# Designs tried in a protein design chat: miniprotein binders against q53ft3. Part 206

Target 1, 195 residues: q53ft3
Amino acid sequence: MFGCLVAGRLVQTAAQQVAEDKFVFDLPDYESINHVVVFMLGTIPFPEGMGGSVYFSYPDSNGMPVWQLLGFVTNGKPSAIFKISGLKSGEGSQHPFGAMNIVRTPSVAQIGISVELLDSMAQQTPVGNAAVSSVDSFTQFTQKMLDNFYNFASSFAVSQAQMTPSPSEMFIPANVVLKWYENFQRRLAQNPLFW
Key: E = the ipSAE of ESMFold2; O = the ipSAE of OpenDDE; V2 = 0.75 times the mean of E and O plus 0.25 times the DockQ between their complexes.

## First folded at step 22 (miniprotein)

Design Yb3 (at its last look DockQ between E and O 0.50; V2 from the best seeds 0.62)
Fold by ESMFold2, look of step 22:
Structure Yb3 (fold): chain B 195 residues (1-195), chain A 107 residues (1-107)
Amino acid sequence: as target 1 above (195 residues)
Amino acid sequence: SPESYKKAKEYAERAKRYALFAQKYAEMLQREAIKNNDPESYEEALELFREAAELYKEAAELFEKAAELYEKGDKEEAEKLMEEAEKYKEEARELFYEALRLYERLR
């Protein structure tokens, strides 16, 4: 139903469903993470009138979870970027996961998603420093990923004089990659949310 | 006992919440089936969501009755209802997860 993405890591698409209406992703080495993206996979939507409250949890010194509300995802807003770097020593808040004491190890935090009625979600207040402007943060993250991809691909560039003939290999001219990069940047500037 | 009463009430509230969740999926699938003019493809998942919702409702009623019996001191009958309610709840859970798996395949 949900995915969880951290820059530089493989996307997680297999949440642990800990109850009919509750889903969890583990975040090992959470101290190195500044932002997470939580999104709906598109396979199963929320029922109409329902959505998801998104929480962040880290273990305290006794290994007990400390949960904080980050924000929401809904069918109308199926993805969101949350800043978690400021929350790792923060104050816990009321949350629906307290009856689910999932044993943790140090350095492993969790993202929790609780499916709830939209009216119930409207009564909840996220931790104020977790919210980011979705367009600005998405654009920054996406631009960094575009730059990283181009730099990575360019590090393998060779001239024709450097190539070893290999009839079974396919090659793409470098200017095609550059054209793609330029086109993607243009589309992102026109509509950062075109995905 | 106070602890047995509290447990029964909590389980009743959970079952009510899950019944509503399953019911709302059934309503959504009904609308999708009509919109797509394809009731055959949705029939099994729809029926599983509806059956899960009904079983969760049955479990909730039994948990509530068990709570009343605990309060009256009829522990033996209350425990019998708790055991029966748990069976309905677990069956409902399996139907609910299967309905979700079937719905995912339709998408």
Scores: ipSAE 0.612, ipTM 0.837, lowest interface PAE 1.4, mean pLDDT 80
Fold by OpenDDE base, look of step 22:
Parts: structure tokens; sequence; C-alpha cells
Structure Yb3 (fold): chain B 195 residues (1-195), chain A 107 residues (1-107)
């Protein structure tokens, strides 16, 4: 349902679903991360009237998780970029993730997505400066994200002759991914905030 | 105990949220089935979401009753209801995840 991308790192497309309405990505070496992109994969949309609240969690000096609301993703806005580099000194906010039995290593942060009613999301206030407001930074990051995703997807490209029969797997033609990429770049160039 | 009461209430609220979520998926799948003129492909996932929603509702009701019993000091009966509610929740969860898997294959 969700993907997570850090610039210069592999795309994460497999969130850990820790509950029916809760998804988590692990972010190793989080201290080196400036920005994170959270996006919908397009496989499963949000139900009508629902969206995702996106949280960041890092261990404090005592190893206890500090959760902060970064922002939101919705069917209408299926991706968002968040700046997390400045959040290490922030105060924790209320979060819906409770006591998760997540094995925490000191160097690993988490991105949590909570599926919630849109009306409830509207009442929440994200931490300041988490949303990337600069068009230029956003464009650069989005381009890096797109390039990373394309490179990732293309690394799995096999010719039909190289395909092993797997009836349980669906295959997407590489040309479809390329067309998507080109269309996305065109839209991004026209309006960096189209999404 | 006050703690047991709070726990039961929390579980009830969670189960209610899951019931709503399952219901919202069922409604979405029904709309997609109509839009795509393919009710047969969506039928199994749709039924599983509906069933999950009902089981979550039952779990929520039982957790609420357990909370009331904890408040009254009837711990033994409350614990029985908590156990029963947990069974419904776990069954609902299995159906919910299966429904999601089926739905993902349709997309």
Amino acid sequence: as target 1 above (195 residues)
Amino acid sequence: SPESYKKAKEYAERAKRYALFAQKYAEMLQREAIKNNDPESYEEALELFREAAELYKEAAELFEKAAELYEKGDKEEAEKLMEEAEKYKEEARELFYEALRLYERLR
C-alpha cells in the first residue's frame, strides 16, 4: 500500500503492517537522513473519507521512542516529502502507535502511517518545518526520488527469455514504468506541486 | 481494576475503528465492482470485509461489556468476555488480511 524513499537509498515498498490501520518503515542510520518521501503504491487506495497520518519516530537519549506528526497522504495527494533532519530535538506528540513491540536499535528510526478519517486528520497539527515548502528543494528531491525508483525498478528488468514462469506473480512491462516516469517528469516540470 | 477497565475500553475503541475500516473497504470494493462491471471478481473480498466488520463489532461490544463488569468489580465474568472478544477480534483480523490480499490481486 505504501512506499518510503530516502534519497540515495533503496526504495522501501514493503511496510510492516503492525495493525489493520498501522504501517511502519524502518529507517536505519536515520541521523544521516535529511528528507523522507512517503507515497502510495497505487495498489490499494484509501477508502472514501480516509487518509494517512505520517509520523516519525526516533529514539531519545534513553532509547525511548519520540513520535512526531510529519503530515498526511491521501488519495488526492498520494505522496509527500518531509524534512526530518531538524526533528531530533523536538518534543514528542500524541501518536496512535502505542507500545509497539518493535525491536529498536539505537540507530534506527521509524516512519509510521496511521490510516484515519479525513475529518480526524484535519484536527491534527504537524510539527513545524516538517513539510518541505521550498519548490526547488522539492523538485530536486522528487527528481532524485524518481531516478532512484526508476533505477530500482529497472534493476529487476528481465527479458521475456529470462523470465522464470511464476504464475503467482504479476509482471509490469518496463515500457509502462518508463511511460509513467516520463509522464511524471513532464507533470513535475509543468507544476512541481502538481501532487 | 481501573487499569483493566481502561484496557477494555481501549480494546473496544480499537475494535470499533477496525470495524469501520473493514466496512469502508467493503463499500469501496462494492463501488469498484459496479464501476468495473465485475461483481464476481470482488465478491469474495467484499464478503470477507463485511464479515470482518461484523466480527469486529461483536468484539467491540464484548469489550465494552467487559469494561462495565470491571467497573462493577465482576472480574471473573469480565475476563471471560475479554477472552471471547479477543477470539472475535483475531478471527476478524484473519478475514481482514485475507480480504486485503485478495483485493490487492484484483488491482
Scores: ipSAE 0.705, ipTM 0.880, lowest interface PAE 0.6, mean pLDDT 86
ESMFold2 (binder alone), look of step 22: mean pLDDT 88; pTM 0.885

Design Yb4 (at its last look DockQ between E and O 0.50; V2 from the best seeds 0.65)
Fold by ESMFold2, look of step 22:
Structure Yb4 (fold): chain B 195 residues (1-195), chain A 107 residues (1-107)
Amino acid sequence: as target 1 above (195 residues)
Amino acid sequence: SPESYKKAIEYAERAKRYALFAQKYAEMLQREAIKNNDPESYEEALELFREAAELYKEAAELFEKAAELYEKGDKEEAEKLMEEAEKYKEEARELFYEALRLYERLR
């Protein structure tokens, strides 16, 4: 139902469903993470009138989970970027995950998604109270495509000394691909609809 | 005991939420079937969501009755109802997950 993405890591698309209406993703090495993207895969939508409240959990100094409401995803807002870098020493909030047997690895943070009625979600206030950035599935899919293309093309890079002459083939210097990737990525971040 | 009473109430509340969740999926699939003019493709998943919703409702009612019996001190009968409610909940859960699997294939 949901995906979870951290820059520079493989996308997670197989949440641990800990209840009919509760889903969890593990975030190892969470202290190095500044932002997390939560999005709907598009395989199964929320029922009408329902949506998802998104929480971040980290272990406190005693190893006890501290949960904080980040924001929401819905059929109308199916993806969102949440900043978590400032939350790793914050206070917990009321949350729906405390009465469950959630599988945990010590020192691993988690993203939790609780399916709720939209009316119930309207009564909740995310931590931080700053405007929550959102990224639609189009932008995220486009970013994954760009990363995949760059990694694929770069895996074929060879030095000039290692090349076998192929006069019927055209070649592109590797740095041209890198420059294009960096420029496109910057433009996408400035305006996801620039193209 | 206070803990048994609280557990029964909590389980009733969860079952009610799951019943509503399954019911909302059934309503959504009914609308999709009409929109796509294709009721036959959705029939099995729709039936499973509806059945799951009814079983979750039955479980919730039994959990509530068990809570009442714990309050009266009738522990033996309360535990019998808790076991029966859990069986309905477990069956509902399997139907709910199967309905989701079938729906995913349709999409």
Scores: ipSAE 0.685, ipTM 0.870, lowest interface PAE 1.1, mean pLDDT 80
Fold by OpenDDE base, look of step 22:
Parts: structure tokens; sequence; C-alpha cells
Structure Yb4 (fold): chain B 195 residues (1-195), chain A 107 residues (1-107)
């Protein structure tokens, strides 16, 4: 349902679903991370009237999790970029992940996505400066993200002759991914904030 | 105990959220089935989401009853209801995840 991308790192497309409405990505070496992108995979949309609240969690000096609301993703806005570098010294906020036994290592932060009613999301206030507002930074990051995703996807490309029959797996033609990439770049060039 | 009461209420609220979520998926699948003119492909996942929603509702009601019993000091009966509610919740969860898997294959 969700993907997570850090610039210069491999894309994460397998969120840990820790509850029916809760998804978590692990971010190792989080101290080196400036920005993170959260996006919908397009496989399963949100039901009507629902979206995702995106949280960041890092260990404090005592190893206790500090959670902060970064922002939101919805069917209408299926991706978002967040600046997390400045949040590492922030105060914790209320979060819906309190009862989860998430195994934490000291160097690993987490991105949590909570599926919620849109009306409830509208009442929440993200931490300041988490949303990337600068068009230039956004464009550069998005381009890096796209390049990373394309490189990642293309690394798994095999010719039909090289394919091992796997009836349980669906295959996407590389040309479809390329077409998507080109269309996305065109849209991004026209309006960096189209999404 | 006040703690047991609070726990039961929390579990009830969670079960209600899951019931709503399952229901919202069922509604979405029904709309997609109509849009795609393919009710047969969506039928199994749709039924599982509906069943999950009903089981979550039952679990929520039992958790609420357990909370009331804890408040009255009837711990033994409250614990029985908590156990029963947990069974319904776990069954609902299995159906919910299976429904998601089936739905993902349709997309």
Amino acid sequence: as target 1 above (195 residues)
Amino acid sequence: SPESYKKAIEYAERAKRYALFAQKYAEMLQREAIKNNDPESYEEALELFREAAELYKEAAELFEKAAELYEKGDKEEAEKLMEEAEKYKEEARELFYEALRLYERLR
C-alpha cells in the first residue's frame, strides 16, 4: 500500500503492517537523513473519506520513542516529502502508535502511517517545517526520488527469455514504468506541486 | 480495577475503528465491482470485509460489556467477556487480512 524513500537509499515498498490501520517503515542510520518521501504504491487506495497521517519516530537519549506528526497522504495527494533533519531535537506529540511493541534499535528511526478519517486528520497539526515548502528543494528531491525508483526498478528488469515462470507473481513491462516516469517528469516540470 | 476498565474501553474503541475500516473497504470494493462490471471477482473479498466488520462490531460490544462489569466489580465475568471479545477480534483480523490479500490481487 505504501512506499518510503530516502535520497541515496533503496526504495522501501514493504511496510510492516503492525495493525489493520497502522504501517511502519524502519529508517536505519536516521541521523544522516534530511528528507523522506512517503507515497502510495497505487495497489490499494484509501477508502472514501480516509487518508494517512504520517508520523516520524526516533529514540530519545533514554532510548524511548519520540513521535511527531509530519503530515498527510491521501488519494488526492498520494505522495509527500518531509524534512526530518530538524526534528531530531523536537518535543513529542500525541500519536496512535503507543501500544505497539516495535523492536527498536538505537540507530533506527521509524515512519509510521496511520489510516484515519479525513475529518479527524483535519484536526491534527503537523510539526512546523516538516513539510517541504520550497519548490526548488522539492523538485530536486522529487527528481532524485524518481531516478532512484527508476534505477531500482530497472535493476530487476529481465528479458522474457530470462523470466522464470512464477504464476503467483505479476509482471509489469519495463516500458510501462518508463512511460510512467516520463509522464511524471513532464507533470513535475509543468507544476512541481501537482501532487 | 480502573486500569482494567480503561483497557476494556480502549479495546472497544479500537475494535470499532477496525469495524469501520473493514466496512469502508467493503463499500469501496462494491463500488469498484460495479464500475468494472465484475461482481464475481470482488465477491469473496467483499464478503470477507463484511464478515470482518461484523465480527469487529461484536468484539467491540463485548469489550464494552466487559468494561461495565469491571466498573461494577464483577472481574470474573468481565475477564470471560474480554477473552470472548479477543477471539472475535482475532477471527475478524484473519478475515480482514485475507480480504486485503485478495483485493491486492485484483488490482
Scores: ipSAE 0.713, ipTM 0.883, lowest interface PAE 0.6, mean pLDDT 86
ESMFold2 (binder alone), look of step 22: mean pLDDT 88; pTM 0.884

Design Za1 (at its last look DockQ between E and O 0.69; V2 from the best seeds 0.00; counts 0 for: pae E 1.54 > 1.5)
Fold by ESMFold2, look of step 22:
Structure Za1 (fold): chain B 195 residues (1-195), chain A 83 residues (1-83)
Amino acid sequence: as target 1 above (195 residues)
Amino acid sequence: SPIQEEFEKMMERAEWHFEWAERYYDWGDKEYALLYFEFAARVFRKAAELAKKNNDPESYKEAKEYAEEAQKYAEEIQKELEK
């Protein structure tokens, strides 16, 4: 019914069903994960008047897991991106997953999806650090990629006085890379989807 | 009173949803904007019901007006999505 995607990893489409209305995905090596995408598979919708509350729980020493509400998915919003980096320990709700005895492997976090009435979902508010737009997450990823490329390319820069001639190689002036970076960054700020 | 505190918590939750609906709309996420306006309307209506039960006509009027505003925005966005 659900899928879970982390950048750089294979998509998960086989949630563990831990109750009739509750589904879980394991997230190994959760400390390296900043965002997660939760989405509905295929054309199987939630029952009328229902939707999914999306929770996160990370491994905690000696304590009962605390499930933090990230947000929602519904028939009208069937996929969403949630930020999981920076969530605080001990902040969250004991329901609907808080009373369950779910075995937890060290270093493995969990995404929980609870199928609930829309009226019940409306009575909850997500934790403050989890709310993002899909556009905002795409923009952040793209900006990080641009910064990485510029910093990497710049680490190889040499002045003309420092160059050893190499007639079989092609060279690009460093200011071309800087101009490209500045132009791309400006365009991204104007329209995150321009490319 | 305990009932007034419950009413204020409901209003805060509904306002939280309403404000995030506006942010999602500004970001171009009309599906989440619709979801959060509908959630805000649901909670404002429940707060109005509590105020009516507590015989508090000023709080009832306030919550009902916010519920109607949230519902109006949801209906407008629904029309935009169906175009």
Scores: ipSAE 0.584, ipTM 0.863, lowest interface PAE 1.5, mean pLDDT 78
Fold by OpenDDE base, look of step 22:
Structure Za1 (fold): chain B 195 residues (1-195), chain A 83 residues (1-83)
Amino acid sequence: as target 1 above (195 residues)
Amino acid sequence: SPIQEEFEKMMERAEWHFEWAERYYDWGDKEYALLYFEFAARVFRKAAELAKKNNDPESYKEAKEYAEEAQKYAEEIQKELEK
């Protein structure tokens, strides 16, 4: 029903179902994680009037889990990005996962999803510092990607005088790459989701 | 009174939802904005009912007005998402 994604890691699509309405993902080496994406797989929607409360848990200094409500996913909002890097020293909140007596390594955190009534979800308040502007994040990522590509391509630029004949190779003028870059940036600025 | 305390808690929560709805909207996350306006509306309505039970017509009116405002924004965003 749910997936979990950490940048640079394999997508997790097999949550541990700890209850009929509760799912858990393990996050090893959680201290290196800044953001987590939680999403619906699209196989099973939430029942009408229901959604998912998304929680983060990490072990405190005593090895006890500290739970915090990150936010929500719903049929209308099937994916969300949460910042967890700033939560690792936060205070715990009420959560529906009870005492999970799973002896876990201190380096493993968890993402918990509780399927709940929207009305019940409305009675909860997520931690504010977990919220992320997805649009801004995406725009920044795309810009970095573009810059990286341009810099990479430009590093191979040679003058015509410096070219060695290679009949089997095709050459693209650097100005073409630059033009592409500028056009892409313009389009991105107009609509970050133009593609 | 316990009812008054609960009312105040609900008002605070609803206000939180409302503010975050606005923030998400400004961030371009219309889906979350919609969700949180809906949450705000729900909780404001609950607050209104508590005020009614507590025989506080002023609080009832206030909560109801906020609920209506939140609902209006939710509906507007819903229309935007359908385009």
Scores: ipSAE 0.789, ipTM 0.930, lowest interface PAE 0.5, mean pLDDT 89
ESMFold2 (binder alone), look of step 22: mean pLDDT 90; pTM 0.883

Design Za10 (at its last look DockQ between E and O 0.36; V2 from the best seeds 0.61)
Fold by ESMFold2, look of step 22:
Structure Za10 (fold): chain B 195 residues (1-195), chain A 83 residues (1-83)
Amino acid sequence: as target 1 above (195 residues)
Amino acid sequence: SPIQEEFEKMMERAEWHFEWAERYYDWGDKDYALLYFEFAARVFRKAAELAKKNNDPESYKEAIEYAEEAQKYAEEIQKELEK
């Protein structure tokens, strides 16, 4: 349902589902990360009236993680970039990501996505220092890259739904992500400012 | 009082969303600007419901006026995204 991207790393598309409505991505070597990108794969939209609250958690050797709200993703905002390099370890609130396993959380940093009612999400305020301005060139490039990916992948989901035994379901061929990535890299190498 | 404190916290939360919606709009992120204006309107309306429950018509009027302002901005941005 979700993807997670850090610049210079392979995209992650296989979140650990820790509850019916909660998904987690591991971020090894988190100290080298300035920004993280969270996005919807386009295969399964949020149900009507719902969206995703996106959290970050530093590793803790005692297994008592706290989570900082970075922001949101919704059907109307399906991808977002968050700055994590300005966050501080030990800040945040407890959240029930894997509450049954809270004391055995891996030592890597984590991104958590909690699917919630929009009314519940509105009652939360993100940390301000995770917000990024879209006027800087890195943020603009990354946002345009994500928009390009979403539109490209979604066009295949529509086509594949027409070809499947369950026409109400949307599917993306396994290699669409790779084809998009190769095409994007080629164009970037030809013109770093093509976007 | 606890009810007045809750009302004030809701208004502060809605204002926080409203101000960030304006920042995202100025930054050119119209999708987030829209989302945050809609969130501000939702929280202002919840605050208005609390004021109505407390029989406080001045607080009700204040919260509804802010909710309508936030909703107006959201609608304007939605029209911009559709062009």
Scores: ipSAE 0.699, ipTM 0.893, lowest interface PAE 1.1, mean pLDDT 79
Fold by OpenDDE base, look of step 22:
Parts: structure tokens; C-alpha cells; sequence
Structure Za10 (fold): chain B 195 residues (1-195), chain A 83 residues (1-83)
């Protein structure tokens, strides 16, 4: 039903189902993780009037799990990004996962998803510092990607005088790349989701 | 009174949802904005019910007004998402 994604890591699509309505992902080396994406796989929607409360659990200095509500996923919001890097010093919140006797390696955190009534979810308040602007994050990522591509392509730029004859190769003028870059930037600025 | 305390907690929670709804909307996350406005409306209505049980018509009126406002924003966002 759910997937979990950490940048630079393999996507997790097999949650441990700890109860009929509760799913858990393990996050090894959680201290290096800044953001987590939780998403529905699209195979099974939430029942009408239900959604998922997304929790983060990390071991405290005593090895005891500290749970924090990150936010929610629903049929209308099937994916969400959460910042977890700033949560390591946070206070624990009430959570539905009970005392999971999971012998936790100190370096392993967990993402828990609890399937709940929307009415129940409305009675909860996520930690504010876990929220991120997905649009801003995406825009920043895209901008970095574009810059990277432009820089990469430009590094291969040569003058005509420097060109070696290669009849089998096609050449693209650098100005074409620049024009593309500028146009893409403009479109991105107008609508980050134009693609 | 216990009812008054619960009412205040619900009002605070609903306000939290409302504020975050606005923030998400400003961030361009209309889906979350919608969700949180809906949550706000639900919780404000629950608060209103408590106020009614507590024979506090002023608190009832306030909660209902906020619920209606939250619902209005939710409906507006829903319309935007359908375009």
C-alpha cells in the first residue's frame, strides 16, 4: 500500500505490516537522512473517510523510541515529503504503534503509517518543523539539475578552430544549449510544473 | 470545567490546522491546504458542539463562524484543483 523513499537510496515498497492498519519502514543510518518521501503505491486506496498518519521514530540516548507525527497522506494527497533532520531533539508525541519490542539498532529509525479515520487525523497536530514546501524543493532541485547540465555541456564547448573533423558526429552550437536553458528557466519560473 | 478545557483545546487545534492550511497554500501545496482547511472545519464544528453542551452561545457562535470560514476556503481550493 505504501512506499518510502530516501534520496540516494533504493525505494522501499515492502512495509512491515505490524497491524491490520499499521505499516513500518526501517530507515538505517537515519542520521544522514534529511528528507523522507512517503507515498501510496496506488494499488490500494484508502477507504472512504480514511487516510494515513505518518510518524517518525528514532532512538533516544537511552535507546528508547521517540515518536513524532510528521503529517498525513490521503487519497487526495497520496505523497508527502518530510524533513526529519531537525527532529532528533524533539519531544515525543502520542502514537498508535505501542511498545514495539523491535530490537532497534541505534542507527535505525522508523517511518510508521497508521491508517485512520480522517476525523481522528484531524484531532492530531504534526510537528511543524517536519513540513516542507514540496514546490520549493522541486524548484530548487530542478534549478540545480539545469545548472549541472548546462555546466556539463558547456565544458565540452570548442571553437570551430579547435574542432577535429569527425564526419560521423553531429555538433550542436553552444548557443542552442544556452537558448534552451534560458527558455527552460523562464518556463520553470512561470510554472514549476509545466512539464 | 472539563468541557471548557476540551473546547479550548479543540479551538487551538483547529486554529493550528487553519494556519498551516494557509501556509501550505502559500507554498503552492493546494492539496495539503485543502486537507488542513477541512480538518480545521471539522474540529471547529466539534468545538461548537462542546460549547453548545456547555450552554455557551458566544463560544458556539465563534466556533461556527470559524468552521464556516475554513469550509469556505476548502471549497474554494477544491474548485481550483478541479480546473
Amino acid sequence: as target 1 above (195 residues)
Amino acid sequence: SPIQEEFEKMMERAEWHFEWAERYYDWGDKDYALLYFEFAARVFRKAAELAKKNNDPESYKEAIEYAEEAQKYAEEIQKELEK
Scores: ipSAE 0.686, ipTM 0.891, lowest interface PAE 0.7, mean pLDDT 89
ESMFold2 (binder alone), look of step 22: mean pLDDT 89; pTM 0.879

Design Za11 (at its last look DockQ between E and O 0.49; V2 from the best seeds 0.60)
Fold by OpenDDE base, look of step 22:
Structure Za11 (fold): chain B 195 residues (1-195), chain A 83 residues (1-83)
Amino acid sequence: as target 1 above (195 residues)
Amino acid sequence: SPIQEEFEKMMERAEWHFEWAERYYDWGDKTYALLYFEFAARVFRKAAELAKKNNDPESYKEAIEYAEEAQKYAEEIQKELEK
């Protein structure tokens, strides 16, 4: 029903179902994780009037789990990104996962998803610092990608005098790449979703 | 009173949802904005019910007004998402 994604790691599509309405993903080496994406697989939707409360759990200094509500996923919002890097010192919140006797290694955190009534979800308040602007994140990513491409392409730039005859190859002037870059940047600034 | 305390808690929660709805909207996340406005509306309505039970017409009116405002924003966003 759910998937979990950490950048640079394999996607997790097999949650541990700890109850009929509760699912858990293990996050090893959680201290290196900044963001986590939780998403519905699309195989099973939430029943009408229901959604998922997404929790993060990490071991405190005593090895006891600290749970924090990150946010929600619903049929209308089937995926969400959360920042967890700033939560490692946060206060615990109420959670529906009870005392899970999961022998937790100190380096393993958990993402818990509880399937709940939307009305019940409305009675909860996520931790604010877990929220991420998806648009901002996307814009930043795109900008980095563009910069990377430009830098890569420009590294191959040669003067006319430095060109070696290669009749089988086509050459693109560097100024064309620059113009493309500038135009793309402008469009991105106007509408990050222009493509 | 216990009812008054619960009312205040619900008002605070609903306000939280409302504020975050606005933030998500500003961030361009209309789906989350919609969700949180809907949550706000729900909780404000619950608060209103408590106020009614507590024979507090002023609090009732306030909660209802906020609920209606939240609902209005939710509806507007829903329309935007359908375009």
Scores: ipSAE 0.612, ipTM 0.861, lowest interface PAE 0.8, mean pLDDT 88
Fold by ESMFold2, look of step 22:
Structure Za11 (fold): chain B 195 residues (1-195), chain A 83 residues (1-83)
Amino acid sequence: as target 1 above (195 residues)
Amino acid sequence: SPIQEEFEKMMERAEWHFEWAERYYDWGDKTYALLYFEFAARVFRKAAELAKKNNDPESYKEAIEYAEEAQKYAEEIQKELEK
């Protein structure tokens, strides 16, 4: 239902479901993370009248979880970027996850998503220093990454006449890379969360 | 009174959402601006319900007026997103 993306890491798309209405992602080595993107995969929308409250949890010096409300995702706002760099020593807030935390290592935190009524979500106020820019920034970053990849791969393209014979080497025609690039751009423009 | 204190807390929470909706709108995040204006409207309406139970028509009118203002901004933003 949900995805979690941290710059420089593989996207997580397999949240641990800890209750019917509660999902978590582990963030190992969370102290090196400054921002996190939380998004809906697009396959399962929230039921009508419901949305997701997004929390950040880290273990305090005693191993007890400290939860902070980052903000919200809804069918109308299906993705958001949150800043967590300033939250790693912050004060906890009211939250629906209880005392749950993964006590495997002090360097692991969690992103929690609680599916709740919109009326209940509206009674909560997120921590203000988690606010960051929109999904348009995610799309712009992804487009720049695709342009970079295409330019990089194209610098290695050779014509068939320029190829040195080598039966153990495999080659990809440059037009296959271009076709992939064009298809990926089109899909990204239609749905920034398709992957 | 305890009921008036609760009303004021609700009004503060709704104002918090309203102000963040304005910030998100200024930053160009129209989908979050819409979300927060709608949340502000919901909380202002809950505050109005409390004022009604407390037989306080002045507070009721104030809360409803703010709820309608927040909803108006949400509707304007929704139209912008559909374009």
Scores: ipSAE 0.652, ipTM 0.878, lowest interface PAE 1.3, mean pLDDT 79
ESMFold2 (binder alone), look of step 22: mean pLDDT 89; pTM 0.879

Design Za12 (at its last look DockQ between E and O 0.85; V2 from the best seeds 0.00; counts 0 for: pae E 1.6 > 1.5)
Fold by OpenDDE base, look of step 22:
Structure Za12 (fold): chain B 195 residues (1-195), chain A 83 residues (1-83)
Amino acid sequence: as target 1 above (195 residues)
Amino acid sequence: SPIQEEFEKMMERAEWHFEWAERYYDWGDEAYALLYFEFAARVFRKAAELAKKNNDPESYKEAIEYAEEAQKYAEEIQKELEK
């Protein structure tokens, strides 16, 4: 029903179902994790009037789990990004996962999803610092991607004097790449979703 | 009174949802904005019910007005998402 994604890691699509309405993902080496994406797999929607409360759990200094409500996923919002890096020293909140006898190694955190009534979800308030602007994140990613491409392409730039004749190859002037880059940046700035 | 305390808690929660709805909207996350406006509306209505039980017509009116505002924003966003 749910997937969990950490950048640079394999996607997790097999949650541990700890109850009929509760699912858990393990996050090893959680201290290196900044963001987590939680998403519905699209195989099973939430029942009408229901959604998922998404929790983060990490071990405190005593090895006891600290749970925090990150936010929600619903049929209308089937995926969400959460920042967890700033939560590692936060205060615990109420959670529906009880005392799970999960042998926790100190380096493993958990993402918990509780399937709940929307009415019940409305009675909860996520931690504010877990919220992420998806648009901003996308813009930043795109900018990094563009920069990476430009840097890569420019690294192959040679003058005509340095060119070796290769009749089988096509050459693109570097200024064309630059113009493309500038135009793309302009469009991105105007509308991050122009594509 | 316990009812008054619960009312205040609900108002605070609903306001939280409302504010975050606005933030998400500003961030371009219309889906979350919609969700949180809906949550706000729901909780404001619950607050209104408590006010009614507590025989506080002023609080009732306030809660209802906020609920209607939240609902209006939710409906507007819903219409935008359907385009």
Scores: ipSAE 0.693, ipTM 0.893, lowest interface PAE 0.7, mean pLDDT 89
Fold by ESMFold2, look of step 22:
Structure Za12 (fold): chain B 195 residues (1-195), chain A 83 residues (1-83)
Amino acid sequence: as target 1 above (195 residues)
Amino acid sequence: SPIQEEFEKMMERAEWHFEWAERYYDWGDEAYALLYFEFAARVFRKAAELAKKNNDPESYKEAIEYAEEAQKYAEEIQKELEK
């Protein structure tokens, strides 16, 4: 029903279902993670009048785990980016995963998704410092993807003196890719949604 | 009193949602703005019901006015998302 994505890692699409209405993703090496994307896979929508409350829990909680409400996903907002760097382990919101015995290793944090009535979700307030501007996040992801593509393509660049003929193959001069990259980056800085 | 304390807590949460809805709207996240305006409206209406039961017409009027404002913004954004 849900997916969980961290930049530079494989997407997780197989949440641990710990109750009929509760799903968990493990986040190993959580200290290297700044942002997490939580999204609906699109195969099973929320029932009408319901949505998902998204929580985060540190692995070094004493006794019962403490869950911090990051925000929400709904049929109308099926994906969201949350900032988890800078959260404090001592701060917590409502704990819908309270008494559940969830298997956890010491270095693994968790994302929890609780399917709830919209009326119940409205009674909760997320941690404000988990909020992320969609424009800033869009720009950040786009810039990182752009840099990754350019660096990858450039790593295969050769001079014409280094080339051997390949009659059945098409080639693009490296300066064309560079000009495209520079133009795209400039336009992205002026208007993150120009494309 | 516990009823007045509950009312004040509801108003604080509804205002929190309303303010974040405005912020998400300014950020261009209309889907989240819609969600948070709808949440604010839900909680303001619940606070208004509690104020009515507590015989507090001034609190009732304040809560219902905020609920209607939040609902108006939610409806405007819903129309924008549907086009």
Scores: ipSAE 0.577, ipTM 0.848, lowest interface PAE 1.6, mean pLDDT 80
ESMFold2 (binder alone), look of step 22: mean pLDDT 89; pTM 0.871

